# VH-VL binders against q96sm3r113to274, part 2

Target 1, 162 residues: q96sm3r113to274
Amino acid sequence: TGCPPLGLESLRVSDSRLEASSSQSFGLGPHRGRLNIQSGLEDGDLYDGAWCAEEQDADPWFQVDAGHPTRFSGVITQGRNSVWRYDWVTSYKVQFSNDSRTWWGSRNHSSGMDAVFPANSDPETPVLNLLPEPQVARFIRLLPQTWLQGGAPCLRAEILAC

## First folded at step 1 (VH-VL)

Design i8 (framework fv_iratumumab)
Fold by ESMFold2-Fast, scan of step 1:
Structure i8 (fold): chain C 162 residues (1-162), chain A 123 residues (1-123), chain B 107 residues (1-107)
Amino acid sequence: as target 1 above (162 residues)
Amino acid sequence: QVQLQQWGAGLLKPSETLSLTCAVYGGSFSGYYWSWIRQPPGKGLEWIGEIYHSGSTNYNPSLKSRVTISVDTSKNQFSLKLNSVTAADTAVYYCARGPHYDILTGYRYFDYWGQGSLVTVSS
Amino acid sequence: DIQMTQSPTSLSASVGDRVTITCRASQGISSWLAWYQQKPEKAPKSLIYAASSLQSGVPSRFSGSGSGTDFTLTISSLQPEDFATYYCQQYNSYPLTFGQGTRLEIK
């Protein structure tokens, strides 16, 4: 461990490096999936504080392009910041790639199966998950597995990397 | 049956200010973004900027120093001013509506367009 | 700025043909892409938003697909009124940008 934030919250990672399998709207797109980003509160604010996948998206994923080979050591997630509703991811898997085409998963050290990280239980409290084995790759994906019943897979994130 | 009607401008000389107005009929003015888009003869489309009914604006950086978009919610109108025009500003100018799903999910694609106004800049 | 590139720049087709127009973004734009039809001397008309959602009143022969950087507009059986110029537009990031257009002409 010991790697600093990659830069989703600080905007060091530009919007162009964030992508997702789908989004409910522009205001809930991958560029909104930054740790501590806040919902709009005024007339004319057409955005909320999270990335949210479309309802029909069976395999949602949120992707970060680090731009070069990078050692990924951890993930921090929050739920949706909104004055309108509650949404948060309760568990997710992590995948890595060097070319955005071939992916390998983070694995549980003891079982050898894909690691499933317990995530959020409220909209605001950050939950840190250290990867069992840090991975060197250019791309990292978060794959929501479960989320608030009756809600949508929505998250804000930061990546710990060096 | 939302309808956008625009007027203003026409023939301008270099250095003058272009002024166009767009009026909205048959639908709600509030809750939408209202944009100006231009098209030089025989060329493609260029987004100029947008305004929300509250007066909040976003401008294309290439035109930001010369562009002002304003709104008059009492008349359901919004207007474009483009300062210091040159021959490169010769184009058909369109007003357009960006719809919204609700306050959190607004879009910046354009579902209704005005008829267009040809602005010619020549000495 | 996100650059939008359409291909082909022009094509000729016959009534009844299946026509495909592509649009490529210089950066990932998820599904935040719209398609417009413009006839000579008229304002553009909205066809598709969110890459694949058909605008109300647009015939079902029009469809859109794609995500990320590569997008496609398809007309399944070309009609006489479909001869026009088609534009894609991204609305993922400011400034909003359009493709250069694809001119569809009668063969």
Scores: ipSAE 0.000, ipTM 0.482, lowest interface PAE 14.8, mean pLDDT 87

Design i9 (framework fv_iratumumab)
Fold by ESMFold2-Fast, scan of step 1:
Structure i9 (fold): chain C 162 residues (1-162), chain A 120 residues (1-120), chain B 107 residues (1-107)
Amino acid sequence: as target 1 above (162 residues)
Amino acid sequence: QVQLQQWGAGLLKPSETLSLTCAVYGGSFSGYYWSWIRQPPGKGLEWIGEINHRGSTNYNPSLKSRVTISVDTSKNQFSLKLNSVTAADTAVYYCARGYGDYFYYYMDVWGQGSLVTVSS
Amino acid sequence: DIQMTQSPTSLSASVGDRVTITCRASQGISSWLAWYQQKPEKAPKSLIYAASSLQSGVPSRFSGSGSGTDFTLTISSLQPEDFATYYCQQYNSYPLTFGQGTRLEIK
């Protein structure tokens, strides 16, 4: 039995609770990293359906502030929804914090090393990863490790929490 | 000090559109979600949907095909339209402020309520 | 959808009694639960939010407790003005859902 969605898709989590290491543009900022968010369809639309880190960001992260101690149990990701190009994250790590300064990683129980979650292989299909050991923390970060060759680290996400 | 005042037509025939407006006085309109909730006679409360000052909406899936909530930020008002009404839509309708910054969307201020009766 | 079940559906009590009403969520909702009081032909009034935080202006005889799936509202010494219907509401997940209500009546 999994925990319910935290509220990225439903907007229960406000834009001010979403942060990222960088963004390619305002229209690809962390507030656009919500599960099932859609791109603009016209040339004048200055937004797309994903958060995307800027090209020079060597250590990208997408962060959610749950506002209080929260039991994080899973992560759902999608790639970028766009009429112009393909981008998706193919693997990521997860980190937690109570103060947004000191971080600890989700670990693979068998190896004791940081867990690396296989993610997306197309822009639209949601991929669920259950955390090996649910963690109680206020903040959760997704850290893209690999992404589409020739593309950028872009994602839409939902967090499962109770 | 924040007050919600609501108004709209009380008697409707089946197939008509229900229209209600809620005005916010004495407080900021931005920074909140503004909800519509209904209560059929003798029954419990049902959340219809919500809107913020930017026009972002969330709707109860059971009503999503028939409901539209809109906002007029210049007047600090938000409105409910419910299409194709039936006798099952007979209820007292309330507007309410979803208070809270970041996950605290319980209803802390309520309008007075509007009885809507749908009959032939 | 998260289903909220209140128990009992109705109860009778006397002034001065300690009254407890329970609310159970079908899934974990952390502490994101509110309690409302509704008197006949009036709008609901917020009593408690975040499971245990008392709304400003609400008498201290009202208290809430619980987390996860099991929650309680307690009135430590019932007063005449407390006879009403009480509702719990989860605000952890959309759609927002209410319990079916508990009617508190004079014994």
Scores: ipSAE 0.000, ipTM 0.462, lowest interface PAE 20.1, mean pLDDT 86

Design r1 (framework fv_reozalimab_arm2)
Fold by ESMFold2-Fast, scan of step 1:
Structure r1 (fold): chain C 162 residues (1-162), chain A 121 residues (1-121), chain B 110 residues (1-110)
Amino acid sequence: as target 1 above (162 residues)
Amino acid sequence: QVQLVQSGAEVKKPGSSVKVSCKASGGTFSSYAISWVRQAPGQGLEWMGGIIPIFGTANYAQKFQGRVTITADKSTSTAYMELSSLRSEDTAVYYCARDRGYSYGYYFDYWGQGTTVTVSS
Amino acid sequence: QSVLTQPPSASGTPGQRVTISCSGSSSNIGSNTVNWYQQLPGTAPKLLIYSNNQRPSGVPDRFSGSKSGTSASLAISGLQSEDEADYYCAAWDDSLSGYVFGGGIKLTVL
């Protein structure tokens, strides 16, 4: 009845299927936005466990290409895994597309407005949000709306899909 | 400022090998992948492969598998492309380019100036 | 050999709109984003458009990209003499596990 993980954590979804509006560096690129991915542990490691948008990015998004029409049912998010700082997204919206050009949003059926999902309050605890109505599409985007003050929007994610 | 500086032109005999260098600056080497692309005289662009220095991983186009080796020296911020068993058909300009780094072959935002390799007898 | 198909040449006059096509398959353009590179005579290629329709800093807004199905297009509005160059489309190909380029098109400004 519930859909399994799509494969961000398991690497079943390849790095080429992950995109973002911007990234602070290669070590914080969309390929790092996988659930449970970990930061480097030594001084001089240039990667952390998260995708992080640039500070100047006014409309950040993280995108997953499922490769074919897929029923999206839920999203799991974590904050940034780092040995030296905290960053996490506190709310986000979800969009879908069949062609990566025409997008439609997940909506709150009670209000008819875009659904805004409450997300993380710490770097490690996974937060699951079930979509109000599962959507069939090839692409899914997460659009951070708010995040920890003084930080950048950073997340790790998994998608529930079948 | 981002800059990729390549080694100078080479003239080689058939059957030999060539090793071209690409020195990266501006923080490129720690944060991005480096790809190699060649262009024969009057012809189009052809991807050879790339390397992600931070992970030490290299990937090669099928056509060049077994003949090309791409390496990186993090201490000097220099990537290398070595092509063996040279033929006249390998005469080309060889470019290194900064791969945005989502994975190999995402897009190339900065390019080296090119290195001309001539294979003649 | 080129995996993506482009016409070998195109021409236009100053001020006109020119469209450059790029045709692929489901394993490349149909599944992955398309990038465009401009190569002026005697120089290295320069990134013109990435991720189907995004412009790097410094590229004028008269250059635009689009993608539909297994095809992509580069549009140049208000054509100028400085636009005379070779243009290449490119994308990742899942079946080849490699980055592929179109054959390139020579754009002449008459």
Scores: ipSAE 0.005, ipTM 0.511, lowest interface PAE 14.7, mean pLDDT 86

Design r10 (framework fv_reozalimab_arm2)
Fold by ESMFold2-Fast, scan of step 1:
Parts: C-alpha cells; structure tokens; sequence
Structure r10 (fold): chain C 162 residues (1-162), chain A 120 residues (1-120), chain B 110 residues (1-110)
C-alpha cells in the first residue's frame, strides 16, 4: 500500500505502453482505458470513454508496460463512460510479467489460487483493489472474468505502483 | 441470435425513389448501429451510410450525400434506406448490416439483401 | 476504384496455405482495425475475421488475420473447396468519415 498512481490518468504512461487482447474499434482501444477518460459523443469522430474488448473475445486482457521493473500494489477500475450504452467489468484477475511472454498471477493467500477481484457495478464509481502481495515486474495485465450481462468487457483503469 | 430481414425486390424507373426496409429481431435494437452496403452486379461492396438508432442520427458516404436518407423506427425495430433520383447505375443488391455500438465497427450480421433494378 | 487495394483473384489447391493482401493508408488501416468478410456465390457477406485477428464463433481456426502498418492480410491454411468465395477487407477511414472496403478477391480452389 501507499504507492502513487503509475500514470494512466495523467498520461505519464504513453499510449504505446498500453495494449489489449482485442478492441471493438480504435475509439475503444487500450489508449482509451485510462481512469476518468470521457466519451467523445456523437460527432463524426466517435470514440468512447473505455477500452472494450470484442464481443466474442473469450479471454480478454488489458496490459500496461511500466517500462522497467516496478512494484505494483493496486488497481483502480471504472466502467465505460458512454451516452448510448452501459458496460462494466464485474470481476477480474491480475497477471505480471518481466518479458510480456511468461506470466504469473496475483494469488489469494488462503486458497493459493489466482485472486479474483470484485470490480464495478456502475459506469463511473472507481473501485480500488489492493493486491494481497505487491509484485515487482515490468508488465501488468488485467483479465476480465465477468461483466455486465448482455454487455462487453469494458474498463478504465489506473495502476498504483512504485 | 440477431436476424435482419429485408423487404422484397423492386423494379423502378429512372428518376424515381426506392425505400428498402430492414427489420431486426433479437438483441437490443437501440444498442447497435445499422449500415447500408450495396453491391452492383459483378462489383464489390460499397458503404452508403449508417445510423445509430438511439440518436436518430445518420452519416452518409460523400458519393450518396443528398440522395440517400437512412432512418430507424425503434418501436418496430426497423431501419430504412431511401435512395432518390434513381439511375441505371443504382441497379444493385442493397444490404443492411449490424454493427456493435457504432457503424465504425465490424458488421457481424447481415440482411439477405434486396435487389433493386432501375430500368426504362 | 476502391480505397483499399486487394488483388482481383487468387487460387490454391486443397490443403495449401493461401494469403490474401489488403493495402491502405494512414487514415484507414494505419489508424483503425481491419475486418474480413467472406461472400459465397449468391449470398450476403459473412463476418470472417474482426479487429485484425479475432474469429467469430463458428469460424474455423485455419482462418487468421494480421495487420502491419498500412497493410493487412488474411491467411487460409488447409484450403478446402468450401472456401471458394469472394473475400473483402474492410475498415473505417477517418479522413473520409466512412467505412471502406477493398475491391474484393475471387478465391478459386483448383
């Protein structure tokens, strides 16, 4: 606990450091998965306030490259900011990597299994989850497990790190 | 899941107008967009425009601006495409196609197509 | 002329791997994801690949997509006679504010 925001909301983490398993469109790509980002409304360059995986993406993930070994301590998530639909992730898992190829998960101390974090229940309210054990790694992934019934996995995020 | 059913074939005179319907079933009509795509005989696909029913706003490809009108009736889950001042070059199969959320996305479901023939 | 360029035809034999190209510019493929549609003779197009490399449920894993810079490609492994069809790439063009398609390619299974 006590590590500051990594910089998704502040743009300290550049768009090139954000990646995802899929996205519905450029306007819902990983660069839109920043905490408190807002929708662009109904003009000709429509974009929304979230990263959203494709509807058929069975194993969605949202990835942040911190650029160097970093101590990850927590995750903040919001749902999609939109004027035409509701989408939010209701639970997710967290994984870490030093090379973006070999991944290990955040674990529940009691069960020894991967921790599943309860997430959002509305589009705007931030939900903070502190990791049970802070991890040192270069990359962090959020893996949506469940989301609003009839919707898509969409989120905005911030990472707490030092 | 989602099905799009289009109105039947039309034979029209040059200078007239045609209005094709596309009735959606399954899913939430207001949560997706509908586009119209045409295909002239032996030719490729050409996007004409799209509508997001919840806004009632439509956007058109420049080539069709001023001749095409796309509308949606949420109460009947039906989208319409009206093309005016028909020419022989408008002879084509006209498809409606669904996109998730916005017409900028991919088209995951397509109507069966409506043949429009413009002849004297 | 279509905004996205595809070769007009391609052919292969059963079991072969074929690759279909799609070339665009910075305002379309360079800025947006690419989708692929299959059109069997006399039918409406069907979504085959979306968002560069994703497959809808029911599409065999022998179909795959990729994107690099302003170009995209569709690969079909283990070609089968049922794959004989027209294939179209498609994407959003930010400068035209329009969805654009490639000219289409007729794939013949010999």
Amino acid sequence: as target 1 above (162 residues)
Amino acid sequence: QVQLVQSGAEVKKPGSSVKVSCKASGGTFSSYAISWVRQAPGQGLEWMGGIIPIFGTANYAQKFQGRVTITADKSTSTAYMELSSLRSEDTAVYYCAKSYGDYKYYFDYWGQGTTVTVSS
Amino acid sequence: QSVLTQPPSASGTPGQRVTISCSGSSSNIGSNTVNWYQQLPGTAPKLLIYSNNQRPSGVPDRFSGSKSGTSASLAISGLQSEDEADYYCGTWDSSLSAYVFGGGIKLTVL
Scores: ipSAE 0.000, ipTM 0.495, lowest interface PAE 14.6, mean pLDDT 85

Design r11 (framework fv_reozalimab_arm2)
Fold by ESMFold2-Fast, scan of step 1:
Structure r11 (fold): chain C 162 residues (1-162), chain A 121 residues (1-121), chain B 110 residues (1-110)
Amino acid sequence: as target 1 above (162 residues)
Amino acid sequence: QVQLVQSGAEVKKPGSSVKVSCKASGGTFSSYAISWVRQAPGQGLEWMGRIIPIFGTANYAQKFQGRVTITADKSTSTAYMELSSLRSEDTAVYYCARTKYGYYSGYFDYWGQGTTVTVSS
Amino acid sequence: QSVLTQPPSASGTPGQRVTISCSGSSSNIGSNTVNWYQQLPGTAPKLLIYSNNQRPSGVPDRFSGSKSGTSASLAISGLQSEDEADYYCAAWDDSLSGYVFGGGIKLTVL
C-alpha cells in the first residue's frame, strides 16, 4: 500500500505552501520546483523548470507544507528542465517538522545516521526514493547534499503522502 | 546593485486617478514579482496588489479590487500602479517592492523610495 | 484593524533584549512563513528577517525571528539607539490571497 502524490505536479499544493532557503531568481523559485514543470522561457526572461538555490547558499533546502499532519512515504525528484544548461541534485537528505521551526531528519534504518538519498543523474528522469520509515508531520524539507559538478542545486519534486 | 526608482509626488483632486511608476534596475526585471504597498500618514503598511511580469498576472487586495490596476512593461523594466476614484483617505506614501522568492509566500527584499500622493480639494 | 496583531508600542534601554510579538491565524502565520520589516523615521521599509528566522546580508545577528503556531516574534538583543524604528510583521494570507502586515510597533530606545 503506497501513498499517492501530495500534489506538487497537479497544483493541488498551492505556491504559498512551497518555500526555499534561497532562489537564484523568481523564475527559479520554490513554485517552480514541481515535478514535470517545464521551462517556459520567453525572450529575455528566465523561468526554467526547477527551483534553484543561490550559488552562495551553503545550506540549501526546499520545503513543502502539507497543511496538516500528513504521512510522508516518499520523494520523487528531477533535475532542471532548461534549453541552456544542466543542473541537478545528485544526493539529498530529508527533514520533517510540525511547526516549521523544530526539524528532525529521516534516518537510515540500519545505521541510525541521516539517510542520504541518491538522486538524479540527468535533467528529466524521475528518481523515486521511499523513506526508510514513513513520518507523520506537517512540513517536509529536501536538503541537497551534492549536485552536478560545475552546476547549481536545482530540482523538481513530488512528495508521496497519505 | 538592485534599485527601484519611483516617480515624483502627486497632488490630485477627489474623484480623479493617479498613476505611479516604479523603474527597476540592477536585476532581471521579469524574474521578480513587484508589489505595491501604501502607508497613510501615521498609519501602518497596507498591501495593494502585485504583478508577476513574466506571466502578466496581477492580483489585488480585496479592498482595492475595482479601483487599482497594476501593470508592467518588460521592455522598460517599469511597473505601474493606477488608483482611481481618489478620496481623501487615499492620501499616503505609495511604495513598490520586489518579491525575491516564490509567488505567494515571498518577501520584499528591495523597496522603492516611495511616492507621496496627496488628495485634496 | 490589521489582519496581524502587534502591540502599538514598546520601549527598552541600550543593551537590553526586546521581544516584539505578532499574532495571526491559521490562514496566514499558521500556514505561511513570517517576514519582518524595519522602518526608520522618514524612510522606506527594509527587510530585517525573512522565512521566519533568516537574516539578509547586512542585518546584524542580534536580530532574530521565530514562529510558533499562529504567532511569531522578533527579538532584538543588545538594543542600540539606532534600532529606534517601527517594526512590522508580515505574511501571505491564503484566505485573502494577499500579503498582510501587522499594525506595526513603534520601538523607543530610552
Scores: ipSAE 0.005, ipTM 0.516, lowest interface PAE 13.4, mean pLDDT 85

Design r12 (framework fv_reozalimab_arm2)
Fold by ESMFold2-Fast, scan of step 1:
Structure r12 (fold): chain C 162 residues (1-162), chain A 121 residues (1-121), chain B 110 residues (1-110)
Amino acid sequence: as target 1 above (162 residues)
Amino acid sequence: QVQLVQSGAEVKKPGSSVKVSCKASGGTFSSYAISWVRQAPGQGLEWMGRIIPIFGTANYAQKFQGRVTITADKSTSTAYMELSSLRSEDTAVYYCARGYSYGSYYYMDVWGQGTTVTVSS
Amino acid sequence: QSVLTQPPSASGTPGQRVTISCSGSSSNIGSNTVNWYQQLPGTAPKLLIYSNNQRPSGVPDRFSGSKSGTSASLAISGLQSEDEADYYCAAWDDSLSGYVFGGGIKLTVL
């Protein structure tokens, strides 16, 4: 009863279906933005446990292509798992698209304004946000609004879909 | 496999100082907090302070402020804890531990084997 | 005196579920994540739970953590003889700008 994970953590969603506005490095690319993914554990590892936008990115977004029209019902986020640095997104907005070019946002029913979801306060604890109204679309984007002071937006995510 | 190896046991006179070392191998050193925790015989764990080597600064528990100095040498991946003006109640096992320390996130995932410090006349 | 409050002892039998409590304040558990450490006799402490409810690699899933308000608890299901140890809760304390431990609890497996 409820919507199952889309498959970022399970790798059912392939790396080619994950995209972002920018990435600090290959090791912090959108393919690293999967729930529970871990940092490299040894000195010299270049891979970290998160997607992180570049510091100069004024409009950061993390995108998932579900491959076909899908009913999106929720989002789970974590912060960055790292042996070098900890970062996390503290709030984000959600957008949807059928063609990756025309986007519409998740809305707060009461105010009619874009919904702003409170997110993480530490690197590891998952935070679930149920969408106020499930949306049918092919693409979903997470748009970091605020993040840990002095850093860049970083996250790991899973999408709930039915 | 990351490991912390501490220096050997010490027996000290009251009023002296002791400096314990903690050498890290098999993993990153500079961006983790290195904390010092002590445990008196039959007692609980007591946090003394930490250093994050990449920032070069240490902070200390209020009880030890003025008596403890924590330093790190990034080139040798070694942290040190020096405790001065020793008293008999400083007799304890002293542990170093590697921890994550950022915002509300703080925990110690790898611990040294401990160094016994005995203060006696 | 410890900053976080734990009962000094608890006991159980093999197969039983035991729960270990930890009480703090708004400046520690109320604002920061809780960690749990296991200390077997004569050994260094080992991280058992971090970030309220996360297990490090190698920790069995019968250990679980939870946090509510200014309190936290560690649950051990299917208790085994090798679980006989001291257990400590810990959290960062914003008012003290330091890490604080509970007094520890001695768990005896009967």
Scores: ipSAE 0.000, ipTM 0.473, lowest interface PAE 15.0, mean pLDDT 85

Design r13 (framework fv_reozalimab_arm2)
Fold by ESMFold2-Fast, scan of step 1:
Structure r13 (fold): chain C 162 residues (1-162), chain A 119 residues (1-119), chain B 110 residues (1-110)
Amino acid sequence: as target 1 above (162 residues)
Amino acid sequence: QVQLVQSGAEVKKPGSSVKVSCKASGGTFSSYAISWVRQAPGQGLEWMGRIIPIFGTANYAQKFQGRVTITADKSTSTAYMELSSLRSEDTAVYYCARDSGYYNYFDYWGQGTTVTVSS
Amino acid sequence: QSVLTQPPSASGTPGQRVTISCSGSSSNIGSNTVNWYQQLPGTAPKLLIYSNNQRPSGVPDRFSGSKSGTSASLAISGLQSEDEADYYCAAWDDSLSGYVFGGGIKLTVL
């Protein structure tokens, strides 16, 4: 039994609670990293359907502020929805924090090392990853580890929390 | 700016093969799929198949399975469509088109290549 | 025969509203999004509407799309002479594992 969606897709989580290490443009900022968000063509290059880190960002991360201590149980990701190109994250790590300064990672139970979650292989199909052990924290970060070769780390996400 | 440029018109005999090229410019070739669509004189559009260069795979419409081969050369940003065992019914304009995203729409089209099959 | 059904022709006068229909089944329009293409005489098709109701940059807002059940419609308000063209609906078909087009409709502006 999973926890319900936190509210990235529903807009229950406001844009001000989404942050990232970098973004290629305003139209690919963290506020665009919501599950099922779509690219637009009416505004030309103004917005696209994903958060995408800058090309030179060596340690990309996408962050959600739940606003209060929250039990995080899972993550759903999609790739970039775009009429211009394909991009998706193929693996990521997850970190948590109570103050956005001190972070701890989700761990693999068998190895004791940071868990690496396999993610997307196409732009649209949602991939669910349940955390090995649910964590209580205010902030959650997704840290892309690998992505489409020749592409950029881009994602749309939803967080499962209760 | 994205542009797809196709090879020139062909006149072929029944039983032969034709290979049409589609060169992409102005965008990242490996980030998109390329579909092939044909249109017989006075008729509608008919999807033949597509290739997704980043996956290295091609898919074909059932009607063309076994006669059509779609390939891509990433180094030259060029897609190819080869149709074998040509018949007079294969006389048509053949288009390549950029196939984008989950919703399978074609946002940029080549100018078309006329293939005439006559004895 | 086309998998998606469209009327073969339609006509209108400048300033009028015309609606172009497209009928399919549960395996295509019923389960997938509908796209619309415009083909001017002697030219390649051009994307007019994608994902049921979205317009590409450069397409006037007088073009709009809608979908209900296994049917879709393209509406052209404020009809202009340059709208004289063939219009095609299209969608992915799950049972055929392929992209399918309507037969096309020839729109004449009188």
Scores: ipSAE 0.006, ipTM 0.493, lowest interface PAE 13.9, mean pLDDT 86

Design r14 (framework fv_reozalimab_arm2)
Fold by ESMFold2-Fast, scan of step 1:
Structure r14 (fold): chain C 162 residues (1-162), chain A 120 residues (1-120), chain B 110 residues (1-110)
Amino acid sequence: as target 1 above (162 residues)
Amino acid sequence: QVQLVQSGAEVKKPGSSVKVSCKASGGTFSSYAISWVRQAPGQGLEWMGGIIPIFGTANYAQKFQGRVTITADKSTSTAYMELSSLRSEDTAVYYCARGGKYSYWYFDLWGQGTTVTVSS
Amino acid sequence: QSVLTQPPSASGTPGQRVTISCSGSSSNIGSNTVNWYQQLPGTAPKLLIYSNNQRPSGVPDRFSGSKSGTSASLAISGLQSEDEADYYCAAWDDSLSGYVFGGGIKLTVL
């Protein structure tokens, strides 16, 4: 019982609908946070395979605007695709909004606390997390909580939605 | 035309709980935000929280987290606000107010208010 | 103490222009639109201005709103006796993740 991909990987969701709290560089901006996106094949290609927050960003988030109220049911994440560096998020929280100002979190039904989703342990293997309760909202945010020690919060994502 | 009609006045003892209702008539209920705003005698307005019924999850002001529960029953087009562990400082008029479709940006329609008096 | 600061009172005479101020910070007025509510004695509040400067249906054009930086103002031109009321500014606050009101101002029409 999962909804189909929203369209980060397929580019159905345009770059203008992806935002982040910060980015290390243009080549690691939110438009690079798409599932299965790859770093360039040439040494001069500055477009790497992930969104990465700045090192000083205390509250990193990656945001998707679905454009209209949408039923969000799951999240798929990967780490950074790169030939020279390892980075991946190891846990994250999820938040929703309809106006990009009022946010509410995905919660663990039994505890009532914010759900913390275990994420990646390598750069390439996709990890699926189904939301405990699907939420209808226009915006969804992923909030990295922990990541590879000595690295930066970097991810590629797809959203399951209908 | 939409109207918000609230339940009647309550007198409660310290330490008890109160549950106030707000029934919407006319229009679409589930996609519009319903917020709760209180006003103590001679004081200003204070937002407690709200719910958008179709999303099923309430949002609360920090001051009231842990004490307030906001719910909605789509079958009766009624929103509820329950406040626990009542103190004399909770004596106020409690308003329900309708926000925008899927948003809390502003409140265009207000209930008549429910007076809650907490006394020992 | 309220998050948005308003003077406690103001007064004017019929026909005058009065301005009501509201002061906030970068997390509220500086980042979000400001709304204004009018509360007549003994009644529930009424939306007077939304999105900084927009009037709902039925609000006369002598009421206007403006915003500059972290402050907002409500202007009432051609003041009338029925304008005697409490006026509240309000905005979403990003740092509190909640809706906040000013302390309110009592406007007396002399």
Scores: ipSAE 0.000, ipTM 0.453, lowest interface PAE 20.0, mean pLDDT 85

